VH-VL binders against Rho GTPase-activating protein 6 (ARHGAP6). Designs and how they scored, part 6

Target 1, 202 residues: Rho GTPase-activating protein 6 (ARHGAP6), of Homo sapiens (Human) (o43182r401to602)
Amino acid sequence: LSLNPIYRQVPRLVDSCCQHLEKHGLQTVGIFRVGSSKKRVRQLREEFDRGIDVSLEEEHSVHDVAALLKEFLRDMPDPLLTRELYTAFINTLLLEPEEQLGTLQLLIYLLPPCNCDTLHRLLQFLSIVARHADDNISKDGQEVTGNKMTSLNLATIFGPNLLHKQKSSDKEFSVQSSARAEESTAIIAVVQKMIENYEALF
Short names: E, the ipSAE of ESMFold2; O, the ipSAE of OpenDDE; V2, 0.75 times the mean of E and O plus 0.25 times the DockQ between their complexes.

## First folded at step 1 (VH-VL)

Design t16 (framework fv_daxdilimab; at its last look DockQ between E and O 0.12; V2 from the best seeds 0.00; counts 0 for: pae E 5.9 > 2, placed apart)
Fold by OpenDDE, look of step 2:
Structure t16 (fold): chain C 202 residues (1-202), chain A 124 residues (1-124), chain B 110 residues (1-110)
Amino acid sequence: as target 1 above (202 residues)
Amino acid sequence: QVQLQQSGAEVKKPGASVKVSCKASGYTFTSYGISWVRQAPGQGLEWMGWISAYNGDTNYAQKLQGRVTMTIDTSTSTAYMELRSLRSDDTAVYYCARESYDYVWGEYEYFDLWGRGTLVTVSS
Amino acid sequence: QSALTQPASVSGSPGQSITISCTGTSSDVGGYNYVSWYQQHPGKAPKLMIYEVSNRPSGVSNRFSGSKSGNTASLTISGLQAEDEADYYCSSYTSSDTYVFGGGTKVTVL
């Protein structure tokens, strides 16, 4: 069931960033992995937070806009995939491959409507970015440089910010590096799968 | 070794200018910012400003606006802080510190590496 | 920029736990989780002890811990040792894209 685009509750910031990057950022090598202007990103964020009608245009750096998007998602009080559903998302990897997508779809629809809409927009965007990862030849025979951002790379960047468990205030720093690594791997795997199969999930 | 090497002690007269250097080594200079922090004798730490080694963006403490200029030389991985119109109350140890800001993730706002400090004495 | 408020001094006996408070505003300590703590011994540069309210850098003893409630951050030193005698400064990122330091706290080990 495709969410009705008319009633999508996507934050303006997310939608604006995605639109800007779709327009200007798809050929940017290492998009989301390159540094940005701290000051400019903060200024943009403040403007959005104040409800200012910010129009992201060509003069805005794709790296700044990329950073803005990442930071917004990171700074959400509850991660986009929610803490409540964290374990369920991770556990999808334990299922048979043929059951995984159906279960993911179910979990996605258990998300708050705003989260679901936002996730849909984000995954759509990330899938587009991933499709431009490789070098290609244009219709006119020109070489087009890929951005080198595969679904795995994107999942590595976005995964931990979309899906994480609230570490009890007692940041048990003692969580064995190995357990953290495993968790990270699982998070990345789940998000990668969602990027690659976003059309089937919504 | 990751370090910030600062220039030597300076003695200046009131009204003069001082330029302190901070050379970074052991890490990618352009991936971090540099903050300058001073400490008057027997006093606490005072933040002066920061500069991005990535793009040269700066922000100065309001008290020092118009008197301070921070610059970077990426070719030498060196940060500079110039303070003009020196006064006796500018006498302090001046520290450069690496601002640990992850430009990829934007997560960290702290100073994880410090120079040894440069004493600037302003006396008539 | 008004300095963050710290007690001038805190003392404890070896093995005891002490806490240093750092009080700011909603524009700094209360507005962000970008509070850091620095240890400074006489004649030395400050050393990072805690970042982002409660994180320890590599090499920093687990005796140091940080927390925050409202506009007040706290540094706790457990199992106080002689080597912990130093000045401690809190710092916070601000809404003006600046930093502010506390006035510093002298920790004395009795």
Scores: ipSAE 0.022, ipTM 0.645, lowest interface PAE 4.3, mean pLDDT 89
Fold by ESMFold2-Fast, scan of step 1:
Structure t16 (fold): chain C 202 residues (1-202), chain A 124 residues (1-124), chain B 110 residues (1-110)
Amino acid sequence: as target 1 above (202 residues)
Amino acid sequence: QVQLQQSGAEVKKPGASVKVSCKASGYTFTSYGISWVRQAPGQGLEWMGWISAYNGDTNYAQKLQGRVTMTIDTSTSTAYMELRSLRSDDTAVYYCARESYDYVWGEYEYFDLWGRGTLVTVSS
Amino acid sequence: QSALTQPASVSGSPGQSITISCTGTSSDVGGYNYVSWYQQHPGKAPKLMIYEVSNRPSGVSNRFSGSKSGNTASLTISGLQAEDEADYYCSSYTSSDTYVFGGGTKVTVL
């Protein structure tokens, strides 16, 4: 039985991962760039896929949860920003800077409701991660090491996973190495702009 | 100079354990995984397992579960592989290899840097 | 036992092209684009020649190329030279979260 959503919803996996990483991962140096336990990530993914009520707790590895989120976005049948709007998103870079943000708002509005809500949740999270990139001093005077993940670093990782022409499940054509992701400058630039200007987009 | 430097040859009796070290230099140790691969004399390559240099997470080949332990020491950029309950058919050259991680797609792919190998001979 | 099937040996003359096959299943070679190839000279550690099916690392001759069709990956060496005489191993990531190697192919330059 397929579910036709009456209400706008964020996938439980996406919200659960974002909540966990906001609580436990904001100070993790290289979050999203460090390898994870593939076995544990697969187990967690299967539990979410079966509709099990999964509670991500402190004992769950930050890197496993980060990998789970990336894998979910990568494996969506249609990328979160959609193949249909791919060219439109990329072409925002050809507009004058003052027009780019307004056009991005309109394109986001044109996304299916579930995609729009999911993107809103994800960008909110990534914006928070980027704000914790630099070292800071906590309220009790302790120096806290930043995660070193700037909006550019996050866009380099999430850009290809959110915006691509090929199906992410087609491993023959869609897989990108980190070096190849650097060649996808337009995709990265669009997603970086979304992260940096999150407050203005929603 | 980017390299993996392994400990020297070992001769062990059946039933003993061996611990091989692999010291990384010339790159950010914690950004890569380390796999261990062995090769019996005149035979092919056999993957033994993988360890994350960042957090020490491991994944072992099913055949070796219960006999192998992989660890890291981030302060010295060194990975270790301990194999217990040694048998004569564990005689092999043991390699450590840097495992490239595609951090965009979250997949592990290939071994781009190899140690020179450590010969472990198991005989009475 | 090797999980991926390679021919035990392949031979050729200088200047000839040779191809080494590597056959697995949908759970390894057929399921992922994470096939790599390694060259090993006697007494030496393996050297990465090809990664992600067809990509070549910096410093590896363009005479080496890789491809894949279904469950079979192939390494082709064009313009065969004496220094290409070595053992060649394919490797693939698996659905069991492991890596497997082929049995190896001894390339002889006649």
Scores: ipSAE 0.079, ipTM 0.577, lowest interface PAE 4.3, mean pLDDT 84
Fold by ESMFold2, look of step 2:
Structure t16 (fold): chain C 202 residues (1-202), chain A 124 residues (1-124), chain B 110 residues (1-110)
Amino acid sequence: as target 1 above (202 residues)
Amino acid sequence: QVQLQQSGAEVKKPGASVKVSCKASGYTFTSYGISWVRQAPGQGLEWMGWISAYNGDTNYAQKLQGRVTMTIDTSTSTAYMELRSLRSDDTAVYYCARESYDYVWGEYEYFDLWGRGTLVTVSS
Amino acid sequence: QSALTQPASVSGSPGQSITISCTGTSSDVGGYNYVSWYQQHPGKAPKLMIYEVSNRPSGVSNRFSGSKSGNTASLTISGLQAEDEADYYCSSYTSSDTYVFGGGTKVTVL
């Protein structure tokens, strides 16, 4: 269910990045994994902070826009899924499998409205990216290269940016995220389940 | 056991090629980059280039453009570095190193896991 | 890509603090927060000590700290111990989308 635009509480930066990547990035191999230019991303962030329009196609590679989206989510003072609900989110994995989705749905309803709307927009986008992971033949018969970004790959990348114990401003003290740490594994599993079950959660 | 295991030492003549392997184990190979770094006897570290284990994208040091090829085989979790047209000053220990992922920028920019090194000697 | 400049050697007594400098340009150390430091004992592979200017990976002593000011990064080893005697290299990302190492600094514990 789409929300009426007049009631949607999604930051302009998030919605703009998602729209750009849905238009230009779905066939980009390694989107969100392959690096970008920190200089260009910093400049782009400054443009958004000043409220000027982001120009599509001519100035911004999909990798720069992907990094901008991740940076925004990482830099939020409270992570998108909130520190208050951190333990609740990761503990859903301790429930019986058939209870996990329903519990995630309830936790999502407990988020502040802006966070809930933003998560909705983000998961919609990530589910679309994951749907384009595999190589395919288009309806027009063309070979279409998949982006190779499965729900697991996306959860591995986005999980630490959406749900973490540390303050988002403490870049110097971040845990290396792909490590075997109990928290990293749980975070990735929760976010993967949300990406894979997006429609059922909203 | 998280490790990078490199192929054994090699002796080559000038003008030949060498291909060094780097087999990853104990982690998800396709989630990281692999850099190759060499160290001539008594000298410092020299970055040679990088390859994404996810898609095979590469970026080579300008000094080595045209002489180096880096490849991956995801089915065996192995990265390869081939250096062609060898010269005596290519004698070095060749390291592979895993680059830790930056979740914001998606860049691999520091080397958190190193192989033991492969000595390549170029002599005539 | 310009090499990063490190002193050839630094020495100190046990318990002392020493600092190793790593000077680049605005196109690398000054322009990015992707400075890392590696320790290398003789005959061994390098070991990551500091990443992203000042972060310590798990298992690295808090005696090692990093900082940056302008185009110069610094590695400080406090409470110097015999085991710290090694070669130390800085590395940085560059505006050419490449990486560069410093020439290395031999740390000697007297």
Scores: ipSAE 0.016, ipTM 0.538, lowest interface PAE 5.9, mean pLDDT 82
ESMFold2 (binder alone), look of step 2: mean pLDDT 91; pTM 0.931

Design t17 (framework fv_daxdilimab)
Fold by ESMFold2-Fast, scan of step 1:
Structure t17 (fold): chain C 202 residues (1-202), chain A 124 residues (1-124), chain B 110 residues (1-110)
Amino acid sequence: as target 1 above (202 residues)
Amino acid sequence: QVQLQQSGAEVKKPGASVKVSCKASGYTFTSYGISWVRQAPGQGLEWMGWISAYNGDTNYAQKLQGRVTMTIDTSTSTAYMELRSLRSDDTAVYYCARDTYEYDSSGLDYFDLWGRGTLVTVSS
Amino acid sequence: QSALTQPASVSGSPGQSITISCTGTSSDVGGYNYVSWYQQHPGKAPKLMIYEVSNRPSGVSNRFSGSKSGNTASLTISGLQAEDEADYYCSSYTSSDTYVFGGGTKVTVL
């Protein structure tokens, strides 16, 4: 994790991306799925890495900011949920439903403080995005288009970036593909449960 | 074999438009961008702009803004560069080059594969 | 004028080492580690020689090396050979999400 210059727990990049997307991206159909400019995303990443006080404004593309957040989480040296707790997280699915939430809460508290705070910020944001998935009518009678990103859609995108094992060699690819698919399903289910229940987890 | 095949030489009158094509083969077209670079006779390389084959995003050199349009056709793995309101100083060899835009790779910003070039001559 | 400054020409004898400079600003060469170098023989398309300041593609001789200090990138060709006679261009990514090229350097092998 890259901390801001005053050593706060949540990386500035994560909080800045979440703030921008909460303000400008909640009605964006296909958020996190539609393409971004790799070059613009890299430019933004370099500016944050240099410790510049980056202000993400309205003119910044929602898709670029979404990609920046996703890539930051993907590229963490140790995944946000950590390799050490990987097996413990996916094994929560083997517990009775009544026990799963309490166990997830305990595992989250075992995370390093920076990871715990970052996960809290991220899950809060993803929960808000999921809440805006469906089309509805605003209080003043205007039709508001939903972003179509359910908690399952978001878990499918973020799950593998938050919780993964180290990459294996190409020579073992075909043997590992079915095991990898099964693990991805478990990871997605765990992350979906976290998004849907974030208030109970913190 | 990985390659970029460009359309043939063009001769145009001042004020006309030219559209150069660049057909990609041997790699996943939508995983990369295409940059266009031109070179006037006896002169250096000049970057014109790039287009993402992934989402169609473009960015053009300021000098050419308003005169150039870059497009892609994913069904044929072909990139196009159209330059309008041609002047004699637009006479150049026009190159397309693969820009290393890969979401899951290092995301390197360089040109590792080049077309052979298309000579565009602007004269009466 | 080109955005990046290169010497117009550099010459050397076979076996010598030569260096070509490429000077920009903090918004291109100095701001990013995304400098590449291209070799161009007469009548041919440019060929990538160095990327990301100092990395060589497979198939490029280890006689070619790249470096950067501040706003200046350098290409060094050691053990100069007759086939190295060509034009060399540096390129850099910019803070405007664009690319710029140097003016080019003609390398002559005496």
Scores: ipSAE 0.007, ipTM 0.500, lowest interface PAE 9.5, mean pLDDT 83

Design t18 (framework fv_ixekizumab)
Fold by ESMFold2-Fast, scan of step 1:
Structure t18 (fold): chain C 202 residues (1-202), chain A 122 residues (1-122), chain B 112 residues (1-112)
Amino acid sequence: as target 1 above (202 residues)
Amino acid sequence: QVQLVQSGAEVKKPGSSVKVSCKASGYTFTDYYIHWVRQAPGQGLEWMGVINPSGGSTDYNQRFKGRVTITADESTSTAYMELSSLRSEDTAVYYCARVEDYFWGSDYFDYWGQGTLVTVSS
Amino acid sequence: DIVMTQTPLSLSVTPGQPASISCRSSQSLLHSDGKTYLHWYLQKPGQSPQLLIYEVSNRFSGVPDRFSGSGSGTDFTLKISRVEAEDVGVYYCMQGTHWPYTFGQGTKLEIK
């Protein structure tokens, strides 16, 4: 993890991507689903990895920045929610509905402080994206197009990158995800619940 | 230009093996999965298996498990499908096709090879 | 395995008329992620299949806007608003929601 040593235990790449997407990506239909330039994403990732002073500006593609965030989370040596707590997180679905959120909160606070802070930042961002999924009308009467990314859509994209038994490349995950839907259902359900209820979890 | 170029037609005897190649060009080979799909003469399409050229992980349709082996060579950007213990029912055109690697799992075949006819007869 | 059933198995259309092909799955193709992995391919005579529509309704790059896809759950439709000579071939639907991937039996489109 590359941390900010002064303020909080969140990797600079994660916070930078979230800030850029909150500013430029909330009205982008298909954010995280539409393809990115693999070449540009690799270049950005290398710049962050080498400690280059990277400022994600307006000219950076929303889709490239979204892909960069997903790739960073996928490539963490231990998933953000950790392999150690995988079974505990999945087993929250076996509890009575009224007990699930309290148990998730306790599991989150068992995470290392860096993981907890990073998850808080990420869930805040994802909840904002989901809030902008539907079309709306502005104060001056113009229609504002929603991004169409519900909490379920976001949990489907991020879930396997945040919670898995063993580290897997996104390429291997892509094949497994579409072919074996039921294997991913529990992971997606847990992450969706966290996105929808992030205010209660922190 | 994206191209998947397959090896030429083969005639094989029952009980033998066949190895079909699929050479990729015009894109980064390791950024796409390679799937294999076959089509018996006048019949529909049947999915056989897939390989991730980055790392070589594979998955197979249970119907062919134990007889099919898919491999990839990054240095030549070539995928291979080997089918053993051939029967007359294995007579078909064998296609390779690519699938773009997205984090959440794509499964549509955007580009296909030209096909390789494998005829199994005594 | 999921069974994909196409109707009709063949149809003949005069040039400029519309055509409609149906695809029905034995189980819902709605994935837990809210997406439906249903794709349409065209195989022209003597050629490899080519992608037309992915995830129910999205046209692949270079596919004319006269092609459209729709549907949900178990019932899907491919429509050609104005059939042209180059549209001749066999159309296949495919599902990727459930393992293993399966295809419909195909619908042959001919020009009268």
Scores: ipSAE 0.000, ipTM 0.475, lowest interface PAE 12.6, mean pLDDT 82

Design t2 (framework fv_guselkumab)
Fold by ESMFold2-Fast, scan of step 1:
Structure t2 (fold): chain C 202 residues (1-202), chain A 121 residues (1-121), chain B 111 residues (1-111)
Amino acid sequence: as target 1 above (202 residues)
Amino acid sequence: EVQLVQSGAEVKKPGESLKISCKGSGYSFTDYWIGWVRQMPGKGLEWMGIIYPGDSDTRYSPSFQGQVTISADKSISTAYLQWSSLKASDTAMYYCARLGYDEWSGYLDYWGQGTLVTVSS
Amino acid sequence: QSVLTQPPSVSGAPGQRVTISCTGSSSNIGAGYDVHWYQQLPGTAPKLLIYGNSNRPSGVPDRFSGSKSGTSASLAITGLQSEDEADYYCQSYDSSLSGWVFGGGTKLTVL
């Protein structure tokens, strides 16, 4: 356990990525699914890992920053929602619909404080991304292209990275193998519900 | 507004080298993978490979590894497909297309018009 | 032979419904990878028709729809029009090949 106040808060990498993407990425079509530079992502991650005070500037690619966030969550030693609560989270789908959100809220409050705060920050961010999925007309009358990332699309990408029994494969961080496809469906459903109802969960 | 414009048709002899181009415009060229797809006369689509122009990270289909070279020049928003020595079996329409998602779930959202390559005696 | 299997041809009359299948395996569609569909009109480049199993790009009419189940996917076209006469291709990712795969293509003839 860390006594440093920073480690009780959201990890610097997570908050920095979310801030950058909220400022520069909300209108980026295919955010989190478009390819990134593996070299640049690795370099950014190493800088954060070394404790360098990294400032994500406008020139940093939205796709690199999105990939950095996904990779960080995927590679956590214990997934954000924890292995201990894995079965409890997926079993919420077996409850009556009226009981599912209340049970999810209780499970979230059972997470370590740092995990709870990090999940809150992440779900708030993903909810904002999902709200910008569809094409719209701005207040000044200009057509604004949506990012096309619905809550289902985001749950498909983030679900396996937030909740899993065992570590994801090296080559398939966004999609599980056929042997685990049905398990991934449950994980995706839980995460989608959390994104869509984030305000009720906190 | 997003557009991929490919170089013109080529007629070559076996053994000759060739480099065809695909120029992107209307978007941030370095933020999207570019894929190359082959279509032999009267046949279906075959994926050849992809490149990320921001750092030239390149992935090839196993059947095209070592047969072609994919490259990009981000300063002019252009991707390239190159052969060192053409064969008659390289006769095909070659398409470039932008990858709308990551390399595992990616779809080709915008396509170039195609470059017809004819290799004959 | 293609890794993803499509019928080589399908036909229908104007106003009818046609369905084009795309059959994969446990290493691609069965592994949970998305299926995308492309329409290629005669003499033109392919055009994205459906992405992520069931999503339509702007400008694609809702009479085109996609679905995925198990190791297979399908493209449904309702209210068939003469302008729909084209080749249709499915595409997915294959984990055993570590790369993308296309179906062999289906030629749709509108009488």
Scores: ipSAE 0.006, ipTM 0.489, lowest interface PAE 10.2, mean pLDDT 82

